VHH binders against Probable fructokinase-3. Designs and how they scored, part 25

Target 1, 345 residues: Probable fructokinase-3, of Arabidopsis thaliana (Mouse-ear cress) (q9lne4)
Amino acid sequence: MASSTGEKGLIVSFGEMLIDFVPTVSGVSLSESPGFLKAPGGAPANVAIAVSRLGGRAAFVGKLGDDDFGHMLAGILRKNGVDDQGINFDEGARTALAFVTLRSDGEREFMFYRNPSADMLLRPDELNLELIRSAKVFHYGSISLITEPCRSAHMKAMEVAKEAGALLSYDPNLREPLWPSPEEARTQIMSIWDKADIIKVSDVELEFLTENKTMDDKTAMSLWHPNLKLLLVTLGEKGCTYFTKKFHGSVETFHVDAVDTTGAGDSFVGALLQQIVDDQSVLEDEARLRKVLRFANACGAITTTKKGAIPALPTDIEALSFLKDQKKRQTNLKFSKWCCTASPC
Short names: E, the ipSAE of ESMFold2; O, the ipSAE of OpenDDE; V2, 0.75 times the mean of E and O plus 0.25 times the DockQ between their complexes.

## First folded at step 16 (VHH; framework vhh_7nfr_2)

Design w2 (from v4 with D104P; at its last look DockQ between E and O 0.69; V2 from the best seeds 0.00; counts 0 for: pae E 14.0 > 2)
Fold by OpenDDE, look of step 16:
Structure w2 (fold): chain B 345 residues (1-345), chain A 121 residues (1-121)
Amino acid sequence: as target 1 above (345 residues)
Amino acid sequence: QVQLQESGGGLVQPGGSLRLSCAASGFTFSSFWMSWVRQAPGEGREWVSSINTGGDSTYYADSVKGRFTIARDNVKNTLYLLMDSLKSDDTAVYYCAKGITTYPSGHFDYWGQGTQVTVSS
């Protein structure tokens, strides 16, 4: 029953928000770095912002430090139209920070200041349950599962959302360094696996979760559970594969000049959720789902064209413009090929 | 290499009980959902039951619900299926599988060799 009131469904994103500090000079140690750029982030927060920028209704549930960084992050959410009624501020714990080191080999190392950070200390009794109950979609990651009391808060929030009839969306967003061990990460990530209606994993995460290096449909299908409505595997530049009870397939992404892939997955998820929140029947229609996934791929692709996560997240206008331009290019290519074949050399 | 070895099958009378075991090796058992699948003669594979990593969540096919109990011992890397009130229709080869459940076509990454369960008067 489409809620008669024409109001957009609320997407509530649950989890962490933090600031990455990126050195202004690459190839040096953190101590040798002359300065850092602030890069606000957090996968759940990014998803909320992505939804909002696309014209959806989004809220964020999490805990920040009652400090300059925490208030900055909250301000970013508000600036982007995300409902902040689910944010708690901790007076004792600091906002989570991460320092990013770019090694000469291109690998990123993270030094986390989370000992503990405020996001880890969210308690079940601090949850805005009314907000959570109002969600049509409840989205979450796995980082919130790492430690108590946030784990318990996560579980409570999921329970409340589910009871209220929300669609549960799960992007594990694996961050191995934050876990005590890979085994613990896998165990905890999978412990709540069956609760999700929608699951999105990357190819890297698929391998990690299955311990199978073979990236095929069978491997992905092994992650299916009885309550799952949609399983998505994102494959970076190759697009995504989708699995439902009735059909499965792939949707190609768009070729762009990628600058930074940070936030691309979050953008994809935000776009997906924004498109389905008011009409979940899309999940049962392959043609409609493919259109949604194409849109999601576009948003992901656009996000890679700019530096950073949040600054790179597209608006609905940007996404639509991009798609329009891509269609024109395809038609022109087809026309050019046709002209070349029609001209008898 | 992933290995799954089922045991505990046999001949039982209708209304009887069996306990199946599956010894798992070659992977971090405690990190994976596990399932039981069965195949009756001339029929396709049928999902029977699944259990989460911690054992706190279990799922059953309607055909076995209330009669079968799936359990696991992560210390022993062993999966169990307690089968009560067995019926003739439960006659099948029972397989231990790594994974949560069958995608509509019964796709699991790894299966054991199976153990025969025969329910006959």
Scores: ipSAE 0.521, ipTM 0.788, lowest interface PAE 1.3, mean pLDDT 92
Fold by ESMFold2, look of step 16:
Structure w2 (fold): chain B 345 residues (1-345), chain A 121 residues (1-121)
Amino acid sequence: as target 1 above (345 residues)
Amino acid sequence: QVQLQESGGGLVQPGGSLRLSCAASGFTFSSFWMSWVRQAPGEGREWVSSINTGGDSTYYADSVKGRFTIARDNVKNTLYLLMDSLKSDDTAVYYCAKGITTYPSGHFDYWGQGTQVTVSS
């Protein structure tokens, strides 16, 4: 038998990729906007690109329309070094479109063109099973659970990945307007909860899933299950809280001048997975896990400083430079505080 | 308001059987793991069993494994515990608990008033 070659573990990300349309003018309704800027989107695709930009190996599994936007999106994945052998193109359905604006009265307005979109039509028999079996980490969200046939494809892909020994990483990435009801969303999101090894949720998602406005450790742990290795609750500017079988705690994030928070969570997840894929014993070592989460927080923070999701995802060089600059800022701040509180500057 | 109402307890002889039920309301029952926890006189609460959302994964404390069976009916919003081969050590108040964790380490957020099970000669 041939010895395995020394190469980085593959992170396979499963789900949707789409075009987001953002108004060219702020504070208007969708009907008032004179134009829209297109932007690539989709949480699973963003995670794959984030992994690749940090120097990891990533693949994307999903379905796009056989249209100009679908081929553009596939091109973006390839240009960013993401393995494209899991991409299918649908002959008739279009690539999904999402229009989102924040009106002047503070209300969000959503319009989705998914009747159906190509991503919803991925079938189990179209899956590249050998690619999925190659995964050291298999990452997914909940949007693929909404309708058939994609729900069945999702379940098959999870089964194949788990049987091949992959670590299952779940970020539900709730998009409530896409579900027929909040109850259906909770039911389907929770239906695969106990299959995951790693789960990441936001505080908003935790409130939604538990139907509990209290955001404490007890509420988070009500979602724990015996097969889980890591539960993460992201808290935006407050950082994240982590839970394992043996320990729990929190890691502060970095405070930056945020421009666009789109993709910050995906950047965080990509960084986490890239850091653990080749040594998953990190999940059992609190000191090492905290260092990984600090790195993931840095990648999330960097992503908020630029417009868009994919354009804002950092390289490993950018992340290291950011961390060095933050170390310098903390050193200068401590000296300044000492000077102002202890003696004249 | 989350409400959990246990029933089906009583007096039994050693070696006997009981079936406990827990009626759930005020939350989406099918979206949550459910557990049984018991408290013997003068003791702390002890985790007994848990079942996942779909009912296809079940977990048991060593003290009850092979004798107790947990089940759920997501249409009726009801949790069950079938207890066979009962021993005097099984005497306790049995509580139905909402949550995912199988560990009674303080991570359950709701449980009912309980149902008394007494195994005695």
Scores: ipSAE 0.000, ipTM 0.334, lowest interface PAE 14.0, mean pLDDT 86
ESMFold2 (binder alone), look of step 16: mean pLDDT 82; pTM 0.825

Design w3 (from v4 with T102V; at its last look DockQ between E and O 0.77; V2 from the best seeds 0.00; counts 0 for: pae E 3.0 > 2)
Fold by OpenDDE, look of step 16:
Structure w3 (fold): chain B 345 residues (1-345), chain A 121 residues (1-121)
Amino acid sequence: as target 1 above (345 residues)
Amino acid sequence: QVQLQESGGGLVQPGGSLRLSCAASGFTFSSFWMSWVRQAPGEGREWVSSINTGGDSTYYADSVKGRFTIARDNVKNTLYLLMDSLKSDDTAVYYCAKGITVYDSGHFDYWGQGTQVTVSS
């Protein structure tokens, strides 16, 4: 029975929110950096914001420090229309911070100030269970699995959401440096694997989780579990591959001038969830799913065109405009090719 | 290199029990879901059971549910299948496989050589 009340389904995103400090000068040590830019982030938080910007209903569940940064982050969620009723503030622990070092070789190194941070200290008894039960979709990452008590909080939230009939969405969002070991990361990430109805992994994560360098459908399908409805593999500029019980395929992404890929995956996931939250039957219709994935790819692509994660997340208007423009370009290209073939040289 | 070696198969009477073992090497066993698959003569491969990394979640095909028990020992890198109340229809080569479930009963990356289970009166 489609709940007759014209109210959009709530997407609850669970996990961490933090601030990345990005040096204003590249190629120098953190100590030599004259300044830092604040880059608010956290994959689950980004997903919530992405959903909200697209016109969906989103809430965030997590713990922040009762400090200037924590309140700043909470303010960002509110400013973007995300329900903050699931946020707890810790009076003792500080908000998580990360300093980003850009090496000369282009690799990013992270120095985390999480010893512990507030997000790690979320307890099961601090959970807004009413909020979680109200979710049509419950989205989570894997960072919350790293340490107690947040692990227990994650498990409880997931359980409550599932019992309430929510669709469970899982993006592991692998951050190896945050784990004690790669083995522990795999173990914990996979420990709750079968609970998710939707799983999204990147190609890098696929390789990591399978220990298989072969990026093919078989490798992806090896991650299938009996309760899974949709498996997604994002391939960056190559788009995404999707797997359901009934069909599988790929959806190409859009070519854009990428500036920063940060938040692109979160944007993709947010868009996907926003599109399916009120009609999950899309997952059983390949044509409809492909349209949704095209939209998600578009949102991901748009996100790469701007610096940062949250600032780059598109609105519904921006996403639709982008798609419209892309169609025009394709039609013009087809027309130009047709004109070239029709003119007998 | 991933190696999976099954053992414990044999001839058993209907209603009997067997315990299969699979010794795993060449990968971090504790980090992966493991499964049992079987293939009867003239038939395709059939998924039998899967177990998560910690062993706290198990799944079974309807045909074996209530009769078979999948288990694992991560310290020994060993997967087990306890088979009770065996039926003639359980006659097959049983394979240990790395992974959760077969999307289409055949998409495991790695499986062993198999062990023969024959249920006959």
Scores: ipSAE 0.479, ipTM 0.781, lowest interface PAE 1.4, mean pLDDT 92
Fold by ESMFold2, look of step 16:
Structure w3 (fold): chain B 345 residues (1-345), chain A 121 residues (1-121)
Amino acid sequence: as target 1 above (345 residues)
Amino acid sequence: QVQLQESGGGLVQPGGSLRLSCAASGFTFSSFWMSWVRQAPGEGREWVSSINTGGDSTYYADSVKGRFTIARDNVKNTLYLLMDSLKSDDTAVYYCAKGITVYDSGHFDYWGQGTQVTVSS
């Protein structure tokens, strides 16, 4: 029995975890806001939590400040079942903070406390290499590439995971304000492009990376490297498009009343990885891949129906209930349309 | 505007060597993967080789592996293809392209005139 209790493959997510502070009132500048709500976040951490809530095995590798916020964030990972053995605490630097607002004129305003933050200070010699070697999937973004020493830690972690046979999953999560320039962001994001087996980008990121305003299959495939297994372009409410060596297509998403889109992409990625980790042949079977992507779209859609990222990430039960409810709604709509078009009745 | 100017083609005997160059301007060369593509008479365009932004990863079509070497100079904004052990079926117009390999359904940006390589038996 003991030999079968760890049958689920481990998904190791690498990168930053931080706190977003969002104004308690809408439409104000950061300086005019009377208060802020803290919202724990960070795309790699959100992916790990998403995997765990769907019943998968996840671990997080990163560095937090040895401060109240860092210990709170580590506690959130642990309480959500994410393996915490890859977490380091920095004795001097603080946990990253981001203050964000949407002003009444539609402009976003940001203030980042990353000068440096603890996540930027993760060193290669601090990596839990045994945890990384145990990954069946190793997931990462691009923010840890911005500065040293974390860039070197990122590169070593990728190398160790690849050598151990992990599937490498890359979601750049472009945050332009954190980079010295758009050109540096593009250079660094593309510098590790060919290391990945799976890449997910948004349509905005695809335009950024290609400098091509024509958003078609040719543009997406211009980023295809010879050993890539799956390229995904997410299109928000339009779902996603997928590309493999042998096939491509699109999968529609679900219509929901969106409240907060934060974390929808991370929920999508977590669902994808959780669904494929134990049978990666799904990537070569279009019918099975389409079912996985519909599930991932459902998880992304659910995430948009609540405020915040982490609070909104669905459990397995919530995802199944959502899918059952959507199937009943689609059956009722088809009956209604059939009856209306058969107007003699 | 993106400009790519290929040079270095010519007539060679089988087993010979050539070095192709591509001068690039109008974009941030170091931020993009670069590729060589060729087109023989009566055939479609064939991907030959690609190189990543920093030049530390290179990829080759099976037909040229071990014979061709792609390189880049990000200071001079120049892409190279060093061609050794040339065969008659390497005869083609060679184009420098901005982007990565795309299998049969993809997109390369070809902004140059190309350079003719002719290998005569």
Scores: ipSAE 0.477, ipTM 0.782, lowest interface PAE 3.0, mean pLDDT 88
ESMFold2 (binder alone), look of step 16: mean pLDDT 81; pTM 0.825

Design w4 (at its last look DockQ between E and O 0.82; V2 from the best seeds 0.00; counts 0 for: pae O 7.8 > 2)
Fold by OpenDDE, look of step 16:
Structure w4 (fold): chain B 345 residues (1-345), chain A 120 residues (1-120)
Amino acid sequence: as target 1 above (345 residues)
Amino acid sequence: QVQLQESGGGLVQPGGSLRLSCAASGFTFSSFWMSWVRQAPGEGREWVSSINTGGDSTYYADSVKGRFTIARDNVKNTLYLLMDSLKSDDTAVYYCAKGITTYSGHFDYWGQGTQVTVSS
């Protein structure tokens, strides 16, 4: 339902955007790789694109290098209809890069070129505060909390958004290797926990944050805080579990032939936010929320059927078509790992 | 193994004060929110207070707001509850809990509890 003014609510996504370089040949070292495929990503950026592709209004706030890659990434956002007024370019620091190593055993290793990268150097004084204040939803991850000055920028942006009345959406999107330690990761991730109105965590993140391997309601509810409106736990092929002050339950996902799980979580979050931005009362209506979550699951599922994150994010037409397809049975997705980031999990 | 050990409970007169302590071990204390929960005889567990990892954010049940203060020492791995202006209705077993939830009293772990009795 369009706001009384007919304008769509703005979703502002804050954080990093980077390029993953994926070797064209598996099982070799990075140095031995004859080439790399560029895989643009960043969980917050992906969420913004996801929202936009679904017909929502999205903006991205972050910092890129004033280099070919930075401009490429900005171009991708623009191409996908994301407002880029929140993007800063750093003339000295380079755009963040990650090289992905695919081991013979299927494990992925990441070599990050972030020492520092431009995204880490976003300052509070560089923030487009007008843009942030215009947000109905302000979405963010945890990577921006790792180092200064970006941490301070993150905090300032949150504050401004909250003061302006935005719904704060938090997907920690845990990347352990980027943190000095697991302990530090937990500490910083949790440091802003009570500020969020909506929190989405994966099963892996739930275990990490609680140090409890038991995936049950009790464990999930341990992450509840008094100001929380919605807690979501995504369980990959098992769908998602939701918790509100009034009700809790689960929504199954869809069975699809998964190709790449990259960006599935971002797609899910983007879809969720796109559906609730103009009518937050959905969060208080279990039946309506379940429909939204079903839609979000669908978007996540669709995203897994294509390679890459951004290229795999569905449009509203695709999502609706998928949901209308009566031949597709609602089943648990069969994929190896639920990935909430643009990087290969 | 996660261990939480409460102490500091006792008998106090109405209007009196108590300080509860909870010694935590078996997990990275500074990485987790902590909470106090209480259970009065014949009643269910009631959330009392929660504190974030850094100690800069605190939450209280309406029944104890303005009277109780939650604090933590991350160096000592200790959670505290300062209870002032105690009332008879505050009589309960007080539990230290790992977690931040105010939802239905579900927490990761709890201690054995310490008895607080407010009686004239």
Scores: ipSAE 0.014, ipTM 0.354, lowest interface PAE 7.8, mean pLDDT 89
Fold by ESMFold2, look of step 16:
Order: C-alpha cells, then structure tokens, then sequence
Structure w4 (fold): chain B 345 residues (1-345), chain A 120 residues (1-120)
C-alpha cells in the first residue's frame, strides 16, 4: 500500500456512535420530562474527534442507521476532519439512542433504544480493511463485544490492525446496563485484555474488574500482562496513575470549575494517542510520558468546563492556551508561598 | 471470601511428572484470569504461568516453556498445572492466584501452596 510519507500517523477508532437525549429540565424522571436535548456521543467517536481537533489524523469505523440521525452523526465526524471511509449504514436498524436523566433523589434513570441498533449489526465482511491496515494506532472499547455480529467484526478488525503493525489501544468504557450481567461484562472485557498494548481504565472500572475494594498499585498491577506497554488508571480530580514494565507513578490533573464530565476520559485518550502516534518510544521514557499525561489531563480538564462531550473537546490552541495560563497560575502560587515562607508568619 | 486450595505436589525424580490442582471458591472463577507462581527455598517468588478467562490464551515463564501446561475447568472451578520433564530447579512451593499477576514482584496469593520436590 501507498505510504503517507510526510503525513502524521493515522489513529483509527472502532466502535459505537449514538445520540444521548437529556431532559430540558433537571431532576425529573424520563416520563415527567417535557422535552429533551440531543447530544451526539459514543466514546470511540469522541476519541476520533478529540484527535482531529488536536491536529492529528483520525478515522472512525462503525455502523449507523440509514436515518436522519445516522447521517447527522456522520456529518459531525466529517465536519471535525475525521476520515469517514469506515462508516457503514444499515438499511433497517436505527441509530442507537440513549435517554438519560439524573433524578432529584440522585438516582440515574436511562432507557436505551438498541433492540438492535445499527452499531450492533456491523459485520466482518463490511469492514474497510484497507483503512484498518493503514492505522498506526487502533483504538477500541468493549461495547462492540456485547453481541454478534459486531463482536466478530471487532475481533477481525483487531486482528487485521495488529497484523499490520498497529499499536492496540483499549479503553473498555464499561456500561453495566448494556450487559446481561456483571459477570458476563467482566468475562468479555477481560477476554481481549492481552491483545492490547495500551489499556486505560477508571478507578471504578479497576474495582469492577478486580473485585478488590482497595485501590492501590498492587491491584492495578494484578491486571498487567507481559506484552502490555502502558496501563493507565484515571482518578478524576486526582489525575492518573501510570504503569509500564520499567516504571510507574502518578500525574496530578488541573482543578477547574467542572460543569459536565461527559467525554473527559475520551478527551484524555485522544490527547494521549495524538501525542504518541508518531514517536511511540515515549512509552519507554518516563519524563516524556509524564509530559504527555499532563497534556492529556489538561485536555480532560478543559472538556469538563463545558456542557456536552463533542462541543467541549479542545483544539490544540485551546489546550496550549490553558497550559500557558496554568503555568502562570502555578508560578504565582509558588511565589505567594515563597513570600509566606520567607517572611515570618 | 476468596478461597484457593492447592494440591497434587510431592516428591518426584528428575524427568518425572506431576499434576497440580487449585480448587477455587468465593468468586466467579470463569470471570478471572488465573496464575501459578512458585517460591524455591531461599528465593523470591517467581511467576510461572497464566491463563485467560476462557482458557484459550496461555503464558509461561521462559524457565518452564515446553515442559509445563496450564489449564482450567470453569465447570469445576479448578485450575491445573501439568508439569513434565521436571528438573531439580523446579523444587518449590507452588501457589495459585486470582489474576494475571505476571508483573514481577506483585503476585496475589490466597492459598497455602503445595510443595514440589525434585530429587534423585
């Protein structure tokens, strides 16, 4: 195949894209809501858009309904510079919908239209194998593992990407309500664990996967396999913990006025992948990895300051401006502490 | 409560074979990777082998490749280690563990272990 010499490496993201519907009023049940706002989403799609907004090259592989929402979602990918050659449209099944509310009692209520949705119906013979073979990074989650035929398409895509030399990046994005049981979710998520070169989980997902209430380095390392290059545990406001064969540590995040955490993890992953795709030796250099993770934390933090996932994903200019402002804020804080320490208090 | 009970160890001559078993209870066995580790007299613990949830993916330390076989029975909740062509250097207490536990120095052990002694 033709080389993209002089071009950035391609990050191919595989999985679902859907629409969330959120009530126009807070604290109500789904049936009580007078109306809903639509919010395009899906973790693999968000990662692709995050990469593209940071100036990277991204493609999306998945299946949408041949309906107004499916074509709108494909349009959003194209508008954001994501290569759409991997998108298929299903003539019969609809684009996945999720209705989600947080009731006033703190309980989450949701309803999924996935009986089946188009994303579940992607077949192995529909895969754009040329696109997948061109990936330098192949990124995926666990939702496409839930049912056939999409499970088989997922497995085929992983195999083709690996054989072509891609780095495999796995973020399970556990959505327990979509699984028949917690046990099946754990079994299937772990069944492909050893195929990945990079794995990112949240602390909640780590607890789920290990059934260990103690969230420490020992617990995370119990999931290390011999071919893994990087394991990341994201800790929300506490940043992230990283593990490699040679080193481990943590990177603090930035504290912001968060309004909507949706898509923060996807922004983090997109930033990570965009920063390493063209020089994967970063994974073996702790100082460089820590700088990449600080950048990824910044992108995640920015994403939480705005409502929605896709609207909140930063550009490279926004991320660099944020880091510049945080550097000045941190310098001023150190100066304030120095003055207090240097002067009798 | 997680319970892991190893058995099947014993005294054997070099070149001999043993089959270790680990009975598991207190968790959903089929949802977890399982591993074997060993500790020789006066040595630290050494990872030996791991097997994924379905049994279709297996890993071995270089010191045991081609001689040891890990297997599992998800109906009986039992982990196995078939050891062939045993050498004196295989003398150790063998433990089973819940998890992958391949990262050096971070094994998760729950049982008392079973002694394997290879002596002429």
Amino acid sequence: as target 1 above (345 residues)
Amino acid sequence: QVQLQESGGGLVQPGGSLRLSCAASGFTFSSFWMSWVRQAPGEGREWVSSINTGGDSTYYADSVKGRFTIARDNVKNTLYLLMDSLKSDDTAVYYCAKGITTYSGHFDYWGQGTQVTVSS
Scores: ipSAE 0.501, ipTM 0.801, lowest interface PAE 2.5, mean pLDDT 89
ESMFold2 (binder alone), look of step 16: mean pLDDT 83; pTM 0.843

Design w5 (from v4 with T101Y; at its last look DockQ between E and O 0.78; V2 from the best seeds 0.00; counts 0 for: pae O 3.9 > 2)
Fold by OpenDDE, look of step 16:
Structure w5 (fold): chain B 345 residues (1-345), chain A 121 residues (1-121)
Amino acid sequence: as target 1 above (345 residues)
Amino acid sequence: QVQLQESGGGLVQPGGSLRLSCAASGFTFSSFWMSWVRQAPGEGREWVSSINTGGDSTYYADSVKGRFTIARDNVKNTLYLLMDSLKSDDTAVYYCAKGIYTYDSGHFDYWGQGTQVTVSS
C-alpha cells in the first residue's frame, strides 16, 4: 500500500564519507606526484547520492571533520539533494583522506589518513535518532564496525532503525587494508550478518567471507540467514545473482565501455533501494525483482562509463534513456538476424 | 583441510541432559557461523541451531527451542550444544556444520562425522 500521504520513503545511509586523492600522474610515488585530484567518496555516501539522483529521498548519517574537506563533503551531499541532518562535525578530528597509488601492475594501493579520522569517532549519543527512526530503509557498510566508538554508533543506529520497522540493507564493501587483519574483518562483518534484511556482496567478497573459491549458488547460499529477504551477489560484467526464500536467479548486466568501476556497486545498491523502498513486495515477486535488478545493473553500468564515483552516478532520466537505447539495440539485432535468416542466401 | 569432529553423544534417559562438542580445524573458526544439524533414522537432516561469529546471536528450531543452547569458544575453536530435557524424538545423529542456516538447510559447506544421541527409557 503506497503510504496514503504520497511521500516517498526515506532511505538513510550510515557510514563514512572521505576524499580520495588521486595522483595526476600514474606510475609514480605519492611523493613524486606533482598533484592530486580530489575524489569525494564513501560507499554509504555514494549510495545516498545515488538514491537522490534517481529521485528518491535519501539521508546520510556520519561524522566529518570540522574542516574545509568536511564541509566540502557535506556540501556535495546537499548539492545532490541528500538530507544532511544526520551529519556531525568533529572539532578535533580531521576528515578522512585516502591517497591512491597506482602500481605498475595496475593495482591500487591506498594510504589512509585515518588515525583517527572524524568518521571513526561517531558516538551513539551523537546520532540523530529521529532521522534514523524515520527511515524506511536503513543502509550501512562494514567500515563503521572497525573501531570504537563508531562501532557502537553503528549498532545503536541499526537497533533503532530495526525497532522503527526499517528494512536493513547491508553492503559490507570490504576494504581489507582498513582492518587489523582479514580474520578480524570476517569476524566483525559476520557479527551483524543476521540483522540485515538485504545483503549485497561482490564475488570477491563472497570468496573472502566464505573462504571458498568456488563461485556457485551453494557458496552464495552459505551466507543465507533465517531473516534474510534478499541476497545479492554482484559479478561485475556478468551481472548479478539473486536469492530469496522462494526463488533464485541471475540478471545480466549491460555491455558498456567501462572507464572506471568506482562507485558501480554503490550505484547498483542505490538503484535497488530506490526502487523497493516504497513497495517491498517486489522482493517476493521474481518478475518484478528482475526488472528492478535490471535497472540496478543499468545504473551500475552507466557509472562505469565515467571517471569517479559521485560524478558518474546517473539520474533517473539518464538511466531510463540508457535502458530505452538498449532495447532498441536489441530489437535491431533481432531484426537483423531475422533478415539474414529470411534471405536465402 | 576443514575438519569438524563431534563428541559427547550417548545414551540418555528422557528428561536427561547432554553436552555435545565440536572441535573445528582447518579454517578460521571465529570468522564463521556454526550450526548443529541432526538426522533421525529414516528421516532427512533437520536444522537444530545456529550461532553467529561472536556468539551473541543464536537461532533454534522450534522443536528444540527452550531446551537446547548453542555456544562457542573461539579460543578453543569449539562449538557446543547443551541439550536439556531430552525427548525420545531427539534421538538422532548430530552433526556440526560450518555456516549459516539456509532456508533449505542444504547449503552448509562442511559437516562432521556426527555423534549419536539416543534418548531411551
Scores: ipSAE 0.031, ipTM 0.553, lowest interface PAE 3.9, mean pLDDT 90
Fold by ESMFold2, look of step 16:
Structure w5 (fold): chain B 345 residues (1-345), chain A 121 residues (1-121)
Amino acid sequence: as target 1 above (345 residues)
Amino acid sequence: QVQLQESGGGLVQPGGSLRLSCAASGFTFSSFWMSWVRQAPGEGREWVSSINTGGDSTYYADSVKGRFTIARDNVKNTLYLLMDSLKSDDTAVYYCAKGIYTYDSGHFDYWGQGTQVTVSS
């Protein structure tokens, strides 16, 4: 069955977009580093770009500084086909910056320029409500919940999207250092838990949210609310576990030579949403859902093979080629095993 | 260690009311959803009600909707279940639990002794 591009649903992603600065030299403190490479990022923005590169329709809603970096970031969204009509520019506050290094003593050092950054200053009265109402899927994280006024803007956007009939997709994307305390993070992340139709967490986030070291199905099910349609627990190289009202299971991921895992989760979410936006009955069909999750795992895996988040997000052609190559490799492995065990190779 | 202590059960006539309490300790109570679960004699555990971290969102099993009210006091770390219009079918041991657990109540991490509610003429 084939549909035209005029039938594609819009995926609206809400939240922060920022620049990560990483040292040009490894093993140094932030003060020791002679220079930094800028890496545009932000989980909601990465999801929007991931959707667009896979051939889907995406928009981004958020706020940037009216500065060189803010306009550069907006330009990146446009260049990647993401609708930017939901972007506001703050006249006074700067675009968010994050500096991250791994020091020689093995400790990670973070410095965030968010006191406040422009993304934190998005107000409810600045929202492009018509764009939000047009969403077939509305995607968000938890960073917008940390402070006002953005928390109120986040809540308003969720309410408007839900009233318009959008599927609500939630990936908390926990950044513990940005929160006043672990307890506040858990409280706020869980305060909107039952508003979502789809929730994705990592195993680390599941442990954080439940305070349970045992990572089994019952721990994940302790977070299942009555109206949830899909709960996903991503397990890195172990793939993912999925839960619906009627079934649950696991999907393995792919073996790749990882270079940089940044953005892999966002690539996974973008792929998932792009695959279901126009036929949400997939969520009730385990066989079809498993195929979608395998595709999402492939997109996540491809993303880890390249440096950076946005540069590494696959196109639909790249994702399909990767899957084709994996089938060829599996066939060749089966043949070579038989050759080596059954007769001289 | 997580500790949950239920109280407030008793014998009541049909149509009567009871208020159950659950004192919680060993974890940050206000950061977690909380639930009530019950077990009738010879039967499995049945989810009754859940409440979110702030208390502004509540969920009820169809069998108790409109008759039971879940509430929490995050200052006193106490979960409540106000039960009105009690029926004989409500006779059970009632447990409180940390988490939502609407899907599989038999897998809660920790159970107290519970509190017995008996509804009979």
Scores: ipSAE 0.574, ipTM 0.827, lowest interface PAE 2.1, mean pLDDT 89
ESMFold2 (binder alone), look of step 16: mean pLDDT 81; pTM 0.827

